# Designs tried in a protein design chat: VHH binders against B box and SPRY domain-containing protein (Bspry). Part 16

Target 1, 197 residues: B box and SPRY domain-containing protein (Bspry), of Mus musculus (Mouse) (q80yw5r259to455)
Amino acid sequence: SPLLTQLWAASVLGSLSGVEEVLIDERTVSPLLHLSEDRRTLTFIAKKSKVCSDEPERFDHWPNALAATAFQTGLHAWIVNVKHSCAYKVGVASDQLPRKGSGNDCRLGHNAFSWVFSRYDQEFCFSHNGYHEPLPLLRCPAQLGMLLDLQAGELVFYEPASGTVLHIHRASFPQVLFPVFAVADQLISIVRGPLAT
Short names: E, the ipSAE of ESMFold2; O, the ipSAE of OpenDDE; V2, 0.75 times the mean of E and O plus 0.25 times the DockQ between their complexes.

## First folded at step 7 (VHH; framework vhh_7mjh_2)

Design w5 (at its last look DockQ between E and O 0.44; V2 from the best seeds 0.00; counts 0 for: pae E 2.4 > 2)
Fold by ESMFold2, look of step 7:
Structure w5 (fold): chain B 197 residues (1-197), chain A 126 residues (1-126)
Amino acid sequence: as target 1 above (197 residues)
Amino acid sequence: EVQLVESGGGLVQPGGSLRLSCAASGFTFSRYAMSWVRQAPGKGLEWIGRIYSGGSTYYNPSLKSLVTISRDNSKNTLYLQMNSLRAEDTATYYCARDRGEWYDSSGYTEDYFDYWGQGTTVTVSS
């Protein structure tokens, strides 16, 4: 039930007091992206930067990056500022997500290793394993919140400003999940949680 | 019925400039990304660049210094400004509605574009 989930998410998030400290793993960052010094902002660069292509963890075609933080149990929340970008993906991925190549196995949402909220211009969807569920949002969110409940097997996308639940996905998740990101327009930024200060 | 109609082509001298227009109808233009694509005689299609509904632009790196894409959502019109034209810029220029995730210029798949204009021909000749 969307209403029951919305009330639950708002109650739980309000009681969490803080958002997880999530930082980008610089070893994973695509050459199409620039990572800020504080490791929170990914900026899309329309031509590939000169980076060491020998890094085994680096995405080499799709403009992806992973966070360094791994989730294995429990309840986790993080927020991404997306107000500047009209082309991005945010969600979670298994550590088994392939890094190299132009195929769908590295393309977020098009494989069994990634679960993402996607925006392309004015179109929004949730994507996993090549299945894309359109999300008819009334307004473009400025921030996206993710709530991962590994006990319940739920991934929730919500708008922090309103507490509105945008999508819920229920699944049997793999043992290790990382926050995952893609940017193809301007930039996105991981919001500092209260615990960062 | 979605329609895209290019105009503004013609004969120009080397070093000249030209602005192409693409009139859109039959859909909510302001909600769609748009691209320009060209085809030189006897050659394959070459992607020029994309503009998102909000105005962000991205270009084929080989053409980046030569072209500027803009749009006027109130007039349902897409533009391509070309400067310092050379003989190799002789081509038919198409506008297209962009539904794809085209993140770099290493490959081009026409499946990314669901509607195309008829094209307008630009000839650069002395």
Scores: ipSAE 0.422, ipTM 0.712, lowest interface PAE 2.4, mean pLDDT 84
Fold by OpenDDE, look of step 7:
Structure w5 (fold): chain B 197 residues (1-197), chain A 126 residues (1-126)
Amino acid sequence: as target 1 above (197 residues)
Amino acid sequence: EVQLVESGGGLVQPGGSLRLSCAASGFTFSRYAMSWVRQAPGKGLEWIGRIYSGGSTYYNPSLKSLVTISRDNSKNTLYLQMNSLRAEDTATYYCARDRGEWYDSSGYTEDYFDYWGQGTTVTVSS
């Protein structure tokens, strides 16, 4: 029931102290991306920047970036504004996600180390380990909320405006997860939130 | 069989405008994002921009001010309007079907585009 899922989302969100502050780790940002000064907005630049430094943490091929904050225990929530992009991936990745290379091992949703909600044009899917589950969305979400319960082993994607749950993934997650982002069109922005408790 | 056929290329003077067309067949055109790509003599491929099935567009930032991509799904046709053409815009222009894959550093591999036209040549010269 859509109503039940909405109520569930509301109850879960109500139990949270609020949306967590998530910032991008600038060291991980692909040369295909520009990171805003406030470390919340990723803009696709289509060409590799000549300015970016070559840190081992930096993605060098795919337009990926990781959050600076690692989640190890508890319930976590963050929101990404995706209104301006028709090509993005958002979700979580383990610290084992390789950073260098053009292979699927670094491609979000195509390896065992990432769990992402993906949009390209009018196609939405949940992607993990090369499996792509279509999501029959009625409309394009302007914002995507993520709820991660590491104890319960649940990752929930929802639309914040309506509280509609878009997808629930259950798995045995690794001990350490990072919010992960990719964009290949325009930009995406992490919604500002208070510090995580 | 999927076919993409570009047209509209030719000789144009600097400062001139040109509109290219790409006729698509063999697939449901309205369901696919489409891109324009060009290749100048002796240079690599350069992505110009894309238009999604719903009509939203995204352009190469270096070319955004000079190009407009549109589509007519009823005619299975993709368009590229180019204005204020320069000598540097001399190239073979290709329409390509986006296969729903992600950009890589090159942005022009078969991983991203699954079908290409034969191209139409644009020469900008005084």
Scores: ipSAE 0.797, ipTM 0.898, lowest interface PAE 0.6, mean pLDDT 91
ESMFold2 (binder alone), look of step 7: mean pLDDT 81; pTM 0.819

Design w6 (from v1 with K64E; at its last look DockQ between E and O 0.73; V2 from the best seeds 0.66)
Fold by OpenDDE, look of step 7:
Formats: sequence, structure tokens, C-alpha cells
Structure w6 (fold): chain B 197 residues (1-197), chain A 123 residues (1-123)
Amino acid sequence: as target 1 above (197 residues)
Amino acid sequence: EVQLVESGGGLVQPGGSLRLSCAASGFTFSRYAMSWVRQAPGKGLEWIGRIYSGGSTYYNPSLESLVTISRDNSKNTLYLQMNSLRAEDTATYYCARDRGEWYDSSPEYFDYWGQGTTVTVSS
């Protein structure tokens, strides 16, 4: 039942008094992205920056970035403000995700190492391993919440404002996952957890 | 059936301006990002720029100062304004429905193409 799912999400969110602070790993940030000083906002700059250091962790083609902190166990929750962008991907990626190259192996949702909610203009989908499941959303979410239960093997995308569950993906996730981000229009921002303020 | 039809190409003198149009049909135009791509004689595809449904535009850095992309969703039409044209801008110009999140001209990032319109810049 959608209602039950929504209630479940609400209950889980209510119990998550300690939303961990998710920050972007600067070392991973694509040269197509600008990272804010507080390491929370990714802005698409549409051209490769020359100031980016050449690090093995850095994405060099796709406008991707990883969070600094990996998840290995437990329940995790974070929220991304996406109201300004009509082209973004948010979700999780394995540490096995390649960083270098223009192929699908580095393209979020097009490989086995990433699980993402994707918006491209008016289309929404969940993407994993080249499979794109359309999500018939009634409206564009201003914020996206992610709930990751590594023990249960569940990744939930929800709209924080309404508590509406947008998609649930169940899988045997690898031992190490990172929040992952991509933006190809304007900007997205990780919402600061209540305990971090 | 999805159709994209470019128009407005022709002969123009160096320093001149030209406005290309792309008429879209067979899909909800207002819901899709659109791109312009060109191909000069004997050269590969070159991405010019993109416009999202909401109007956000992004350009090839090498062409940004010379082009403006716009759209009229009420007319299902995409536009490319080009100014200060040079001989190097001689090419066939294509409009394409955009499906990619990068400014790449690879065909896989576009699901539909027009037939193209030819622009020749010559004195």
C-alpha cells in the first residue's frame, strides 16, 4: 500500500534523530562542477575547469561527485535540494565506480555500481545498470530524500515535504556505498541535517 | 512520428548573422531538452549548445559568444541565432532532441535528429 509505505517512511524519518552530515569529497568533483566552500552545493559550470587537480579519485568526464563518507552498515538518510535543477542524478554508488572516462561505466545509472534517481527535464526515472524505470511523478520534487538500509538492502527515494515515497529499490548492495551526485543544470545542494545546525 | 525540420540555412557573408529554426512535431516539445549540432565539411560533429524545457541554456565554450539558443514551446520551434559568422562556421546544422547530461556530440546522446540545414559563409 502506498499509504503504508508513506507511513513507514515517516516513521523511519521520525526515528532518525541523527541524520548524518553528508559532505562532498572535493577530490571526486568533476571539472564540470563547482563545489561550494561548505562542501554541500554542486553547481554545473558547463565547461571544464582548469583549476581542478588531477587526482585519481576525480571524475573527469561526467558531472559527477561523491560524498566524502562511505556507508558500510546501518540506516542512513540524507536530503538534497534539487529545486533549481532540471537535470540531476542522486543516489548511491559503490567504491568500484570508475572515475575516469566517458563511457557508461562512469555514467551514473548506466553501470552496475550506481543506483540513482534521475531527472532530465520532465522525465524522472530510477536508473541502475543501464535499466531505466520511469517514475510517473505528478510534480517535480523540490527536495529528494534518500533512505538507505544496508542491512535490509533497501534504497528509498522520497519527497521530504509530503513524505511521499517516490521509489523503493531492493538489492544486495556492496559493502561500501557513497552518496553520489550529478548535475547538468544549475545546482543541487545537500540539506544540512538538523543536528548539524 | 517524431520529426525535426531545420530551416533558415543559406549563403551569408563573413560578419553576417543568421537565424535557424527547427520545427518539432510528433512529441511534446515542451518537455524535452533540445540541442544544436553542426558538421563542417570533412569534419566530425560539433555540439553547439543545449536548451532545457525550462529555458536554461548551455553552450560549447568555443561558440558561446557567437550563438544564442532559444525556443518557443507554443510553436514547437527551436532557434539558433548566430552572429559574426566566419568561414569556419560553414557547416550543416542539425537540431536534435537531447537525451544526455553532457555537452557531447555523440549520436547516442540524441534520440532524434533533423535532416539538417546548410550554412555557407563566404565572401
Scores: ipSAE 0.817, ipTM 0.905, lowest interface PAE 0.6, mean pLDDT 91
Fold by ESMFold2, look of step 7:
Structure w6 (fold): chain B 197 residues (1-197), chain A 123 residues (1-123)
Amino acid sequence: as target 1 above (197 residues)
Amino acid sequence: EVQLVESGGGLVQPGGSLRLSCAASGFTFSRYAMSWVRQAPGKGLEWIGRIYSGGSTYYNPSLESLVTISRDNSKNTLYLQMNSLRAEDTATYYCARDRGEWYDSSPEYFDYWGQGTTVTVSS
């Protein structure tokens, strides 16, 4: 039920110990993005930068980036400030997510390797494997919280300020997952954890 | 019924300027992203640019110095200002409701199109 889910999320978040640091892996950052010095802010620059290195881990077409932190077991939470962007995707991706090309295999939510909460202007959806589930949000969230419970096989998207659960996806996830990001309007920023709401 | 109607096309001299309008009806215009697209005679579609409901604009890099997209949500109207027009800018210009991926300008993501307005740059 929605109420039981919200009580469970609040209980789990309240019992989390420590703050897990999630930082963006510079090696993965698309040439359409600028990464801040503290590795937490992705800014869409609308045209490809001239990058002289051939980094194999870098997305070269879609404005994607991965975090450096991998999750394999347990319960993990992180928060993204999305107040300044009307075009973004946030979620998790498998280590098998391809990096090169304009195809759907690198396009977040359009393949079996990525699971994302997506905003395009005033429209929101959850996307995985080419299935796009509309999310009828009443207001645009300023922050998005993600909670990944690998034992329960759950990925939860919530609004930290209210504790409101926005979406739950249940699946048997692959062994290795990374936080994943895309931005195509202004910027998004990773915050340090649930206490940073 | 969703409708998009372009206007303001016509004959213009090289170096001139022209402003196109797109009147929207049948949907809540202020909640949707919009795009301009053009098609030169005998050529494929060329994306011009996008404006989000909040006013952020992004342009095809090859055209960004020549065009400005704006909107008036109170009038349900989308605009395209074009300056320093050249013969190669002769085309049919379309407005479209943009339901696509935020960085993908493929026509498959535009769900409603206007009929187009023709701009001819000639002397």
Scores: ipSAE 0.590, ipTM 0.801, lowest interface PAE 1.3, mean pLDDT 86
ESMFold2 (binder alone), look of step 7: mean pLDDT 84; pTM 0.849
ESMFold2, look of step 8: ipSAE 0.510; ipTM 0.767
ESMFold2 (binder alone), look of step 8: mean pLDDT 84; pTM 0.848
OpenDDE, look of step 8: ipSAE 0.759; ipTM 0.875

## First folded at step 8 (VHH; framework vhh_7mjh_2)

Design x1 (from w6 with S56N; at its last look DockQ between E and O 0.72; V2 from the best seeds 0.72)
Fold by ESMFold2, look of step 8:
Structure x1 (fold): chain B 197 residues (1-197), chain A 123 residues (1-123)
Amino acid sequence: as target 1 above (197 residues)
Amino acid sequence: EVQLVESGGGLVQPGGSLRLSCAASGFTFSRYAMSWVRQAPGKGLEWIGRIYSGGNTYYNPSLESLVTISRDNSKNTLYLQMNSLRAEDTATYYCARDRGEWYDSSPEYFDYWGQGTTVTVSS
């Protein structure tokens, strides 16, 4: 029920030490994206930037980026403002996610290295390893919260405003996970956590 | 079920303009992204651009200065405006329901296609 979901979300968030400070790793940002000065906003620019350096860590085809923060144990939460975009992916990826090429190995959700909540226009899904589970959302979320419990092996997507759980994925995750992002319409922004005042 | 029907093709002089239409039926048009694609004689498919349900557009960079995509959700109609046409723009033009991922989409992500309308740019 909506009430039970709201009580769950409030209890989980109240038990955290806070929503974490997550920043984009500039070295990973696709040439199709512009990264803001505060390293929180990714904007889709639709044509490759010629000024981007050819870092080994940089995605060169898909409009992806990774966060600088790696998670190895414990419980972690972060929020992305998605109100301006109708084409995005957000979730987690292992350090083994390849960076180069147009193949599915670098395409978020189409490989064993990435787990993402995906929006394409009015369609939503959770994707991992080429399996795409449709999520029949009644409305488009303005913010998307992620909660990663590495001990329990859970990745939760929720709507912060209502506390509604949108999807839960349970798995044995690899040792090291990074928040991962893709955007192909306008922009998305990592929400500054309470501890980052 | 799903039907996409292009119209407005024909013979156009070099330097001319043309507006193509795509009538959609059998699905909730206002909920889907749409794309235009063209195929010149003897050539492969060339993606022209995409318009999301909310009206945001993205174009193939090589064509961006020549084309404008629009939609009228109340009429279930997609449009392609083309200007300053040249002989190299001679092609069959298709509209497609776009379930592709991002502007760099393979045709396999366009699940329904129209029959195409032929544009010939010639004197």
Scores: ipSAE 0.648, ipTM 0.824, lowest interface PAE 1.1, mean pLDDT 86
Fold by OpenDDE, look of step 8:
Structure x1 (fold): chain B 197 residues (1-197), chain A 123 residues (1-123)
Amino acid sequence: as target 1 above (197 residues)
Amino acid sequence: EVQLVESGGGLVQPGGSLRLSCAASGFTFSRYAMSWVRQAPGKGLEWIGRIYSGGNTYYNPSLESLVTISRDNSKNTLYLQMNSLRAEDTATYYCARDRGEWYDSSPEYFDYWGQGTTVTVSS
């Protein structure tokens, strides 16, 4: 029932003591991306920028970026504004996600180390380990909310404005997960949330 | 059946311009991103650019100044305008439907290809 899912989302959100402040780790940002000064906006630049430093953490091929802080326990929530992009991936990745290379091992949703909601033009899907589950969305979400319950092993994608749950994925997640992002059109921005106390 | 048919190729002098067309059929063209890819003799595939259904366009940085991609969804047609052509631009040019992939020149990132149209730049 859509109502049940909405109520569930509301209840989960209501139980959250706070929304995590999610910032992008500059060291991980692909040369295809520009990171804003406030570390919240990723812009696809379609041109590989000269990377000033060769950090081992930096993605070198796919337009990926990781958050600076990992989630290890409990319930976490963050929101991404995606209204300007028709090509993006958002979700979580483990610290085992490889950073270097053009293979599927570094491609979000195509490996065992990432779980992502994906938009590519008019198609939406949930992707993990090369499996792509189509999501028949009625409209393009302007914002995407993520709820991660590491204890319960649940990752929820929802539309914040309506509270509509878009997808629920259940899995035995690793102990360490990072919010992960990819963008290949325009930009996406992490919505500022209060610091979790 | 999905079909992509390129046209507009031919012989052109250095410095010349050429506009290629790709006629799409067998699918809802307006819903799909499209790309141009070329292959020069004896070389691998080179991605030229992509245009999303909404018109956002991205190019290979090495070719950005030389090409413009556009589409007419009402005609189910993809276009590639090329200017200031050089001998190095001699290649077979393909239109391809994107299959939800990021930028790469690998054929696996496209699900349908045209047969290609050959462009020869020579004096």
Scores: ipSAE 0.799, ipTM 0.892, lowest interface PAE 0.7, mean pLDDT 91
ESMFold2 (binder alone), look of step 8: mean pLDDT 85; pTM 0.853

Design x2 (from x1 with D104G S105D S106Y P107T; at its last look DockQ between E and O 0.73; V2 from the best seeds 0.75)
Fold by OpenDDE, look of step 10:
Structure x2 (fold): chain B 197 residues (1-197), chain A 123 residues (1-123)
Amino acid sequence: as target 1 above (197 residues)
Amino acid sequence: EVQLVESGGGLVQPGGSLRLSCAASGFTFSRYAMSWVRQAPGKGLEWIGRIYSGGNTYYNPSLESLVTISRDNSKNTLYLQMNSLRAEDTATYYCARDRGEWYGDYTEYFDYWGQGTTVTVSS
């Protein structure tokens, strides 16, 4: 796999070069989430915020949020600090992912429009279209790296600190994908990438 | 075999307090999130709150001021402290092993349940 080769190379070289700056689209942020001013940290709030604007793009039930920028071609990499959360989902979602409702159509990993690495307490899995593949991890990752190769049709989840590949998913991805996030415990934060020149 | 056994229910006067316990066995209790749910007569199930294995706790906003969930992993026991009880809090209370969903009254999120303990709030 080209992605595996690249990941191995990156791990060996200790290079985080190529990590993209991913910011959260504030318009999509669920009322169950607080978004930091720098648009990188999502904090779960047990009570729905009343101050959220009613925008079509906003998730209204699940604690979801999308990145502001979509991926349409090429290789993409981003990292999420998940050290402080025991309940989160991270991955990608298509622009077809519905935003409104409490059904599985908006539930990450339970529809055809999202591909996510999921932690819930001590359990880890990869979820897509209602299929949940258990991931028997030896330890809880402090950070999760995502590598998305749209040309190769590969999504890789890895632990940045060790370079250990946690899961590889191969599929014919849709043309437009967004980094997607959910958190139901404490907070997760996107690791800052280099500024796009 | 996974087993959850609730206790502590009974008759209590309005304004009273009650602490329920849930004894867990048959699994590594300390590794699982746990939830309390209740069902009032003639009503559906209502999620009360959950506590993760690490101790982080979240509550139904409608009940947050009335309940406190805690756990003692050394005793494999889950607790529900209820204060200022009202007649509308009359229900059967269940503890359940929480298998990982975010929020709401969804019974499918729980894979094991106790038999429940009944709380009656009446003058």
Scores: ipSAE 0.854, ipTM 0.925, lowest interface PAE 0.5, mean pLDDT 91
Fold by ESMFold2, look of step 8:
Structure x2 (fold): chain B 197 residues (1-197), chain A 123 residues (1-123)
Amino acid sequence: as target 1 above (197 residues)
Amino acid sequence: EVQLVESGGGLVQPGGSLRLSCAASGFTFSRYAMSWVRQAPGKGLEWIGRIYSGGNTYYNPSLESLVTISRDNSKNTLYLQMNSLRAEDTATYYCARDRGEWYGDYTEYFDYWGQGTTVTVSS
């Protein structure tokens, strides 16, 4: 049964000509993060001594950011270069994800509004609604691909170089989903789509 | 069985320096992040900093000018170097295995703790 799931993911990847262009929404970026000029790289500042502009959309406690691109229907794929970080979360969040406070409502994977693949040092898991599923990966991926099939209600995490499916999650997703990110070590970068590279 | 044993505490004069050690056994030390935490008399726990298995460190901003965390994976030992010590640095210092949330002082994800070593600055 896991083989059939992996074959499905490989077949869908073969049907896509590339990945979508995803850019970070600067208004959402936590004060703990620096966003690059091209809006693709989030760097953990390590020291919350810097104050960014006060936006309603800005995360103010957790080192989170959202993409500007919303997904409402269809099939979507994007890739994040994670080779430089040993502490990050990537996935999707609903537009209802709260932005302010130190509570679990803003903590990715600890609420009903966020679904994330997370790494903490050499440990990996998938997290949603406070449920954490350990992922016993044998090695750390350099890039992490996401495939969101809103018709099938599936979120797939895969390694682009090998096409290996790392995890699949099925859910009834809300109407509006954004790619979501958190970084607590060094940096992560969104890989450009085919038209840009 | 997982064990963490701190050492190197004691009495030190204000302005002095001290290096604490944490000897680890019963697990593959080189695969785990580690943290230092302290507790001043009558106060709650205060997170000092974290070192990932690869050596990257992050500190409580209020303490980062005073402390340096390092590790020697070949000796299964975690270190805390403290400089310019002040009376308010008097505390029991703990090392902990860090398997959890990487931001701040959410110690609920520290699954094993040492017994602590006491540092007293000036008497």
Scores: ipSAE 0.685, ipTM 0.840, lowest interface PAE 0.9, mean pLDDT 86
ESMFold2 (binder alone), look of step 8: mean pLDDT 83; pTM 0.841
OpenDDE, look of step 8: ipSAE 0.838; ipTM 0.916
ESMFold2, look of step 10: ipSAE 0.657; ipTM 0.830
ESMFold2 (binder alone), look of step 10: mean pLDDT 83; pTM 0.839

Design x3 (from x1 with D104E S105G P107T; at its last look DockQ between E and O 0.62; V2 from the best seeds 0.71)
Fold by ESMFold2, look of step 8:
Structure x3 (fold): chain B 197 residues (1-197), chain A 123 residues (1-123)
Amino acid sequence: as target 1 above (197 residues)
Amino acid sequence: EVQLVESGGGLVQPGGSLRLSCAASGFTFSRYAMSWVRQAPGKGLEWIGRIYSGGNTYYNPSLESLVTISRDNSKNTLYLQMNSLRAEDTATYYCARDRGEWYEGSTEYFDYWGQGTTVTVSS
């Protein structure tokens, strides 16, 4: 597809909007999660840690975290290793995503501030604004690629190993977007981008 | 037709142990997450824990030390082992097919339920 061609070309040419160096913002990490020292791996702990809950940017109920990198224009791509988890969400969120509370406004995919690919056991969906579209995947992906084209208004989820597009969402996105993550089984890891050398 | 049938309830003394079973039929049991839920007399539903199709378990933190969930996919059976039972553990215990509350066990996403088995803890 044209998006797969663009991603391949970006990887070969090292374009400005290619696969990004994406790292987790420690200030946002839920107390239900442990963040690795390289800021790439989120591990679900199942019981809230005693980390400082007064941090204004920290999610305090849902096992969410944001990346430190914000996107405002252009084409961006990143990959998450999801091999070890059967319960996760990955995608993008607005800077307006609330951080505190047990309500849907902080629950990824259940509000207008977040757009996520989610897995629960052997079931997959794309979720935004409380609308959940089942994705009948043939196989459980080991890695998930995200491609955000802010000019075209597209968010693409793909499987890097095969190049298969898993879902495309078209929208007028808000001005500032962050990669967003949640995990409720074992762990997920951001794959090192080519610019991390 | 999807069916879930709990068994193993009954009267047990405080401090005792009990193992509940849930027999599943009408679906491919080995491909679904399952949960246990209980309801004490006059109280709301309380999620006990979940076991994913691959065997990983997560529990309500208030019950984590008291219960163990297991499954035997070859027998299409879900189990709940309860130890050191107390009077407040008196409840009807349900198994349910768990189609996704992400980590805290929202029963909103449990699409099939058993009829329950009653456990009474008294001396």
Scores: ipSAE 0.620, ipTM 0.806, lowest interface PAE 1.1, mean pLDDT 86
Fold by OpenDDE, look of step 8:
Structure x3 (fold): chain B 197 residues (1-197), chain A 123 residues (1-123)
Amino acid sequence: as target 1 above (197 residues)
Amino acid sequence: EVQLVESGGGLVQPGGSLRLSCAASGFTFSRYAMSWVRQAPGKGLEWIGRIYSGGNTYYNPSLESLVTISRDNSKNTLYLQMNSLRAEDTATYYCARDRGEWYEGSTEYFDYWGQGTTVTVSS
């Protein structure tokens, strides 16, 4: 029931102290991306940046980036503004996600180490390990909320404005997960959350 | 059945311009990103550029100054405008339905291809 899912989302959100502050790890940012100074906005650039340092953590092919802080326990929530992009991926990835290469092993949703909500033009899907589950969305979300319950093994994608749950994925997640991002059109921005006290 | 049919290829002199067309059928063209790809004789595939359904375009940096991609959804047609053509631009040009984020040497990013149209740049 859509109502039940909404109520569930509301209850979960109500139990949260708030949306977490998520910042991008600049060391991971693909040369296809520009990271804003505040470490919240990823902008796709068709021209690879020449100024990228050769950190082992840096994605070198796919337009990916990881958050700076990993989630290890508990319930986590963050929101991404995606209204400007028609091509993006948002979700979580394990620390085992390879960084170097053009293969599917580094492509979000195409490997065992990433779980992502994906938009590509007019198509929406949830992607994990090369399986792409279509999401028949009625409209393009302007913002995407993620709820990760590591104890329960649940990853929820929802639309913050309406509280509508877009997708729920249940899995045995690894102990360490990072918010992960990809953008291949314009930009996406992490919504600022209150600082964890 | 999904079909992509390229046209507009031919012989052109160096410095000349050419506009290629790709006629799409068998699917809702307006919902899909499209790409142009070329293959020069004896060389691998080279991605030229992409256009999303909404019109946002992205190009191979090496070709950005030479090409413009556009689309007319009402005509189910994709276009590639090429200017200042060089001998090195001699290739078979393909349109493809785009299903991937970024293309660098893999055909997995595209699920349907045209048969291609050949462009020869020669004096």
Scores: ipSAE 0.851, ipTM 0.924, lowest interface PAE 0.5, mean pLDDT 92
ESMFold2 (binder alone), look of step 8: mean pLDDT 83; pTM 0.834

